# VH-VL binders against Sulfurtransferase Alvin_2599 (rhd_2599), part 6

Target 1, 107 residues: Sulfurtransferase Alvin_2599 (rhd_2599), of Allochromatium vinosum (d3rpb9)
Amino acid sequence: MVNEIDSESLSQRLADTEDVLLVDIRTPAEIAQGMIPDALQLPMHLIPIRMSEIPKDRDVVIYCRSGARSYQACAYLMQQGYGRVLNLRGGIIAWARHGLPIVAPEG

## First folded at step 19 (VH-VL; from u1 with light chain Y88F)

Design w5
Fold by OpenDDE, fold request of step 22:
Structure w5 (fold): chain C 107 residues (1-107), chain A 120 residues (1-120), chain B 106 residues (1-106)
Amino acid sequence: as target 1 above (107 residues)
Amino acid sequence: QVQLVQSGAEVKKPGESLKVSCKASGYTFTSYYMHWVRQAPGQGLEWMGIINPSGGSTYYAQKFQGRVTMTRDTSTSTVYMELSSLRSEDTAVYYCARDFYGSGSEGDYWGQGTLVTVSS
Amino acid sequence: SYVLTQPSSVSVAPGQTATISCGGHNIGNYYVHWYQQRPGQSPVLVIYYDSDRPSGIPERFSGSNSGNTATLTISGTQAMDEADYYCFAWDSQTYVFGGGTKLTVL
């Protein structure tokens, strides 16, 4: 079972200055439309070879458009020994719906 | 223009090793992941593995674990794929393919393929 | 025995719409990519990330992915579209190609 966190809870944790890594597994085209601030861009299809960029000693929230793909990503990472990964329930859609900040990607 | 030029055809015997090269040009070599894919005669495409831009990380298909090694040489912009303990079933055209991540709207690029025949 | 299941062949008359399916458990929760391969040639990416089209690929090529099926659609099919088509994805198990579909333009 994949652990999940909703937008409001995530926003609160970020506001409390918790050391949480956000990982955006969406496509470059999707990210170009807006992303959650300070999220690491890690496309889903490269997770197996880039998972070393994901720490195991801190909480990691993975998100996609709606939460469906990121759920699968979390499930995979859990199988790979990542016990502190969380899926953003509702994805960036829910995040935006709650009026939470979205920014243009860097670069 | 982006080009991936692979080494020439090879004939091998069972138990030997093959090493195919893929020389890249026309783009920033250290910015793209590279895949290796093979295709047996008259068969479909089979994914073998992927190597990251720096060459420091690889991920191989389970089928080839312990038998395949992918490397990169930045100085020559070349990616290599070595397959050991060859079997007749390893007879195939081997392709290098640049991953589309980071390419914008370009997509990916494939080498011309390298035929490797394994026979006693 | 493929993780991604494709029909072995699809036939279409010129100008008609060709549809090639790629079935996989929860494949809609991943990204699917499509490659075209003509005889004696290297594969060419025609759709990536489910529905994105590389520059130079005709607009008649489109893709979708939901549930357990990804679909490549070729509208106004032309003779030059006759080829083998492969779906490709990482599905949290491994990277995998479908078995391929031979598209014949009648």
Scores: ipSAE 0.933, ipTM 0.962, lowest interface PAE 0.5, mean pLDDT 96
Fold by ESMFold2, fold request of step 22:
Structure w5 (fold): chain C 107 residues (1-107), chain A 120 residues (1-120), chain B 106 residues (1-106)
Amino acid sequence: as target 1 above (107 residues)
Amino acid sequence: QVQLVQSGAEVKKPGESLKVSCKASGYTFTSYYMHWVRQAPGQGLEWMGIINPSGGSTYYAQKFQGRVTMTRDTSTSTVYMELSSLRSEDTAVYYCARDFYGSGSEGDYWGQGTLVTVSS
Amino acid sequence: SYVLTQPSSVSVAPGQTATISCGGHNIGNYYVHWYQQRPGQSPVLVIYYDSDRPSGIPERFSGSNSGNTATLTISGTQAMDEADYYCFAWDSQTYVFGGGTKLTVL
């Protein structure tokens, strides 16, 4: 079962300075239009060769546009031994609808 | 200006190994992932694996686990694919292909292909 | 065992629209890429990330992906479009090509 977190809960954890890694699996074109601050940019099709960049010893929140693709990514990562991944419910769309921060990518 | 130039055709016997080279030019070699794909005569495309030339990490198709090794030499901008314990079913054209991630709108680039024939 | 299912062939008259399907369970939750291979040549990427087109690929090529089906659409087909077409995806289990579709322009 994939664990999920909603935008309000994630925002509160970040405000409380919890050590959470965000991972954006969207395309470069989508990210260029805005992303959640400080997210690791890791396109979905490269997850199998890049998953070592995702820590196993921290909470990791994976997001995409709507939450559907990131749900599948979380399921895969859990199968690969990543026990602390969470899907952002509703993706960046839900995050944006709650008025939460969206920034230009660094680089 | 991007080119991927592969080594020449080979004839092998069952049980031997093949090793195909793919020399890259016209771009920053370590900035792009490289795939290997094969195509048996008259058949479709079959994905074999991917290598990150920057650190040399790899991910292989399950079918080829234990038989395939992908490596690179950053000093010559060359990737290699080795397939061991060859069978007649391994007769194919072998392609290297640069992944499209990081290329903007350029898409991908493919080598010319290397025919490897496995026959007794 | 994730399988991407394509029709073996599609025939279309010049100027008509060709559609090539790629069926896979829940494939709409993954990205699908499309390759063209003309006889005797290396494959060429014509669509990536479901619907994006590399520079140099004619605008008559388009793609979509939802539910269990991705589709490559070629409008105003020309003789030069005669080729084999393959879909390709990572499906959270494996990287896989579809079986290929031979497009014939008659």
Scores: ipSAE 0.783, ipTM 0.929, lowest interface PAE 1.0, mean pLDDT 93
Fold by OpenDDE, last read:
Formats: C-alpha cells, structure tokens, sequence
Structure w5 (fold): chain C 107 residues (1-107), chain A 120 residues (1-120), chain B 106 residues (1-106)
C-alpha cells in the first residue's frame, strides 16, 4: 500500500532536514494559485516520461489538491521501483488548513 | 501561427518500416512534448507514445514497445515516428500532436495526419 | 487492458445540452482530457485537466471528473458540434483514449 504523511509531520520533517523532495503533480492553473515551497512541478500526465527526475534513493513526497491523485501517482511509482515515495495526506488543502507556507510559483 | 506539417501519405508492404515526419513552426520547438497518435480507418484514436522537448526521453505504449522509435531534430524542428515490422493492422492515419503542457491556455496542436497503408 | 468507456453515440437537438460520459475505475483520481474530431479533420482539444478550456473553445464546452466518470457537457449544442468526441487520460497504466462518442445534432 501507499505510504502517507500528514501536513504537520511533513512540516516538521522539512524543518529538521532537507532530505525530502516535494513533487507537485497539480495543473499549472492550480499551481498558479499557490504551491508548497521548493516543490518540483511535475504534471501527473507526464510522470511516465519525467519519472527519471524523481530520485529513488531519498524520500519523495508527492502531493496534489486533496491527496487523491497523488495517491495514484505514488502507487504507480511504487510499481516502477520507487520505494520511498509518500503521499501527502489531504494534499495542499490540508497543508493550507494547517497554516503552513504556500508561495506563488516562480515565473 | 503554430503549425505541425506532416509528411505525405505512404504505401508500405508488410515487414517494412514507416517513418513519418512532423515539422513544427510558429513556436519554440524545444519547449513542448510531442505525442504520436494513430487512427485506423473507421476506428478510434490510439495513443502511440510521447517524446520530451529535448528528444532525450520517450515513453511508448506497451503495444508498440520495441517496434516504435520517436526522435527529434532540433535543427529542422522536426519530430519523427518510425514504426517497424509493419503489418496490415498498422494501416492508419498517423498524427503528431503537441502536448498542451507549457502552452498556458493555448491547448495543443495536431498535424494534419499521414495516411500509411500497409498492403501486400 | 484498462478501458475508458464512452457511449457509442449521443443525439441532441440544436440548442439542447449534450452530455458525453467517460467511465473508468477511479478516473476521478486522474486528469481527463477531451478531443473533438470532425469528419476528415484532425482532433482538437476542447477540454483538458478535467475542466480547463483552451482559448478559442466556446464556453458552451465544459468538463467535470469525479468518482468513476468524467463528463463532457456541451450546452446550447450547435450543428458544428456534430463530431466524434474522445476522452483521454493517463490512468497509471497507460495513456488511453476512450472508444469515442459520435455526437449527432438532429
């Protein structure tokens, strides 16, 4: 099954270390409304062809709006040999609800 | 304006290879992914594969794995799709289609299609 | 092996609303895109990322996606909307088109 991490745990982990890669699989329009700082933007539909950008030797947290799409993305990546991917439970919605940082994308 | 102009119709024999070209213009060629999609006569659309902007990465449908090759030539702004070991079932109109990612609200663009007939 | 299921045909009178469904297991957990193909023409993207509309596509085209069904809705259907419509998605298995729906404007 897909491993998950909640917003508070992720926030704490990010404060403790930088060994976690965040991957935002949301649409450009969604990202334009705000993103989690330092997240790699990787549209869900391009995961198969951009998969090599995701490391296998470090923890990777994938997130979407609510956690549903990113869960599927994690499941796929696990099938592709990515054993350290985690789904952000509740997505960026939960992240924002906890008052955690959201920034405008670089443009 | 954005244009994708594909090579002309071809007639092939079983066992041969086809190579369709898709010349792009009117946009930054190296900024967009390109899909290849085919459509057999009277049938629906069938996704074949995708190639990234640099041409360094591809992802093919399992059905065509080992038989299809997609490439890009930046100097000519042309994307190629080669399909080997042709069979009659490969008779179809082949389309190149620029992926919508990176286009903002523009969407995607399709070539005019290339009919390839495989007949003994 | 994964299939996006569309009705083979949908008929609508001019001015009425046409609804084309695209069924797939948990398809709501992915993004669905819709293409319009008129006879003898190349496909045209009419909806992407479930509900986004490309510039130049009439506002009467809209999309939604939840649960096991994505839906393309065409309000105020016009004669020019008569075409084949295909849903398209990456569903963690592959990129796949639906079987297509022939929309007839009566």
Amino acid sequence: as target 1 above (107 residues)
Amino acid sequence: QVQLVQSGAEVKKPGESLKVSCKASGYTFTSYYMHWVRQAPGQGLEWMGIINPSGGSTYYAQKFQGRVTMTRDTSTSTVYMELSSLRSEDTAVYYCARDFYGSGSEGDYWGQGTLVTVSS
Amino acid sequence: SYVLTQPSSVSVAPGQTATISCGGHNIGNYYVHWYQQRPGQSPVLVIYYDSDRPSGIPERFSGSNSGNTATLTISGTQAMDEADYYCFAWDSQTYVFGGGTKLTVL
Scores: ipSAE 0.933, ipTM 0.962, lowest interface PAE 0.5, mean pLDDT 96
Fold by ESMFold2, last read:
Structure w5 (fold): chain C 107 residues (1-107), chain A 120 residues (1-120), chain B 106 residues (1-106)
Amino acid sequence: as target 1 above (107 residues)
Amino acid sequence: QVQLVQSGAEVKKPGESLKVSCKASGYTFTSYYMHWVRQAPGQGLEWMGIINPSGGSTYYAQKFQGRVTMTRDTSTSTVYMELSSLRSEDTAVYYCARDFYGSGSEGDYWGQGTLVTVSS
Amino acid sequence: SYVLTQPSSVSVAPGQTATISCGGHNIGNYYVHWYQQRPGQSPVLVIYYDSDRPSGIPERFSGSNSGNTATLTISGTQAMDEADYYCFAWDSQTYVFGGGTKLTVL
């Protein structure tokens, strides 16, 4: 019931300048070591109170380290009416393994 | 130095409402989420809800939905928790607790607790 | 899914390792946090995000989380570690505390 997208497909959509929001639900310590460019930093445990920051009218890709926690986050958000959320399969580990961009967090 | 100072103990009757205050100092009040947690005598901890003091948004435990209201006053750096239609099982120590998100490695901070006794 | 199951009590001798479990369906897919509450005091965060330790918490406190079980481990247990310990998580339905575990240091 959770839609997923792999790193290569997401990379292509970003290269095609599609309007996709990335959401990083990892811990601050993990994000400090690097994140996917332009991702919204939204720790998993705050999703219930911060989910209004996630748009319902755009595709949103949720990611964590390996994809397991972000899968659960996507399931919850779909239950809350977020029909356009996608889990990044394999998380940032898979993203990094494909040599895709990793940046320092923005202020 | 971070401090959360709560209002004093209260005695209430069934059907009344309680309102506990939690005054924050020593940090930027609007930068941290605040939880409310209660503990009945001799029992464990029970989560009640969370508030973002920046915009005032809230998320409540289902058990308290419809009875609990959490608010804040940014001019006094104070969060409030209001619980209506009190029952004897609402007798508890009520805590405010600052969420650890945004604190780096500092962890969290808790108020001293407010005992509310509900009895006839 | 709304229940985090902890043993009611754990007893260890001073210097030994204490292990406190927190059971929940697929809890390894969520972050678990641990609180210590000494008698008559407010709780204190000792582990957050499964395994991170706040400044000032001794390194003998550690945490892990996988599958259906999160675990708080206290190595070299001291008398000052005698307290109630609660796990806490958002479990995709609500924020929930475990029932608590009384750690006794004999």
Scores: ipSAE 0.797, ipTM 0.933, lowest interface PAE 1.0, mean pLDDT 94

## First folded at step 20 (VH-VL)

Design x1 (from w5 with heavy chain S57N)
Fold by ESMFold2, look of step 20:
Structure x1 (fold): chain C 107 residues (1-107), chain A 120 residues (1-120), chain B 106 residues (1-106)
Amino acid sequence: as target 1 above (107 residues)
Amino acid sequence: QVQLVQSGAEVKKPGESLKVSCKASGYTFTSYYMHWVRQAPGQGLEWMGIINPSGGNTYYAQKFQGRVTMTRDTSTSTVYMELSSLRSEDTAVYYCARDFYGSGSEGDYWGQGTLVTVSS
Amino acid sequence: SYVLTQPSSVSVAPGQTATISCGGHNIGNYYVHWYQQRPGQSPVLVIYYDSDRPSGIPERFSGSNSGNTATLTISGTQAMDEADYYCFAWDSQTYVFGGGTKLTVL
């Protein structure tokens, strides 16, 4: 079963400076319109060759637009031995509806 | 101008190995992922694997695990695909293709293809 | 293994709209890309990430993806669009091409 976290809980953990990595699996065009601060940009179609960039020894929150694609990514990564991945419930849409920070990508 | 230039056509016997080269020019070689795709005569496209030229790590289609090896040489901006234990069913045109990620709106680029015929 | 299901052929009259389907379980939860291959040529990416178009690809090419079906749409179809078309995706088990669709403009 894919573990999930909601936007409020994630925001609180970040405010508490917890050691959590965010991963944005959306396209460059979507990210250009805004992303969650400090997220690793890792497009979904490259996950199999780039998954070594995702740590196994930290909590990792994976998000997409609505949570549907990132749910599939989490399921795959769990099958590959990533036991600490979490899907952001509702994706960046839910994050934005809670009024939480969205920033321009660094480039 | 981005170019992917592949090695020439080959005729092989069953049990031999093939090694196709794909020389890249006109861009930063290590910034883009490279796919290998093949197409048997009169058939569709079949994905074989992907390589990251920066570190050399690879991911292969399960069908080819144990027979395929993809490598690169950053000094010559060349990727290689080696397929061992050839069978007549491996007769195909083999393509290298640069992934579209990192290219903005340019899309992808494909080599001209390399025909490999395995006769028995 | 998984395959993405495409019709083997689609025929349209010049100026009409062609639609080419790509069926796969839950494919709407993945990104689908589309390639055009004219006879004797290497494939060319015409749509990526479901609906994005590379520069140089005419605006009459568009794509969508939801549920179990992705669709490539070519409006105002021209003779030069006659080609084979393949969908392509990572489906959480493998990277896979559809079987291909021959588009005939007659």
Scores: ipSAE 0.819, ipTM 0.938, lowest interface PAE 0.9, mean pLDDT 94
Fold by OpenDDE, look of step 20:
Structure x1 (fold): chain C 107 residues (1-107), chain A 120 residues (1-120), chain B 106 residues (1-106)
Amino acid sequence: as target 1 above (107 residues)
Amino acid sequence: QVQLVQSGAEVKKPGESLKVSCKASGYTFTSYYMHWVRQAPGQGLEWMGIINPSGGNTYYAQKFQGRVTMTRDTSTSTVYMELSSLRSEDTAVYYCARDFYGSGSEGDYWGQGTLVTVSS
Amino acid sequence: SYVLTQPSSVSVAPGQTATISCGGHNIGNYYVHWYQQRPGQSPVLVIYYDSDRPSGIPERFSGSNSGNTATLTISGTQAMDEADYYCFAWDSQTYVFGGGTKLTVL
């Protein structure tokens, strides 16, 4: 039911400068170990109160460590009227496994 | 150090409203979310809602939708929780709790609790 | 309505390991937090994000979460650990506390 996108497809879309918002729902500790560049940090447990920060008129890719939590986050957002959210299949683990860029968070 | 000091105990009648305050100090008030949680006598913890750092957004438990209002005053570093149409089952200790997000390994902090008794 | 199920009570002898479970459908797909509440006191966060420990919390406290069960483990249990323990999570429906577990240190 939740739409998913794989790492390679996401990387390609980002390279093509497609208007996609990345949302990292992992913990600060996890993010400190590395994140996908330019991702919005939005802890999973704050999604209900911060989802207004997530646009409904553009594609949004939500990711976590392995894709399991972000899948649930996407499901929730879909119930809240978000029709353009996608789960990053395999999470940042798959992203890293494909050799795609990971950066340290700022600040 | 971080402190959350809540207002004193209250006695209310059914149909009235309660408003508990939670004054924060010892940290950047506008950087943390605040939860409200209550606990009926001899019962477990019950989550009521959350308010964001600016006070501009809230999310309430379904059970309290339409009956609870959370606000915050940055000038006084105080968070408020108002519950209307009180019932006897609203008798509880009400807690404010600073969310652990933003605190890192510091964890969260709770107020000392405010007992509100609702009785006819 | 989503429910987090905890045993009503757990008893351990001093020095033994206490295990408190928090059951919920696919709870492993969410982050679980644990609160300790001693009699007459406000709750204290002892574990957050499944297994992270706040500063000041003894290392004997640990947490795990997978499948349908989150677990709080207290190794080398001490008398001071006697308290009620609550699991807490946002489960993509609502924020919810478990029913609480009274830990008795014999």
Scores: ipSAE 0.862, ipTM 0.945, lowest interface PAE 0.6, mean pLDDT 95

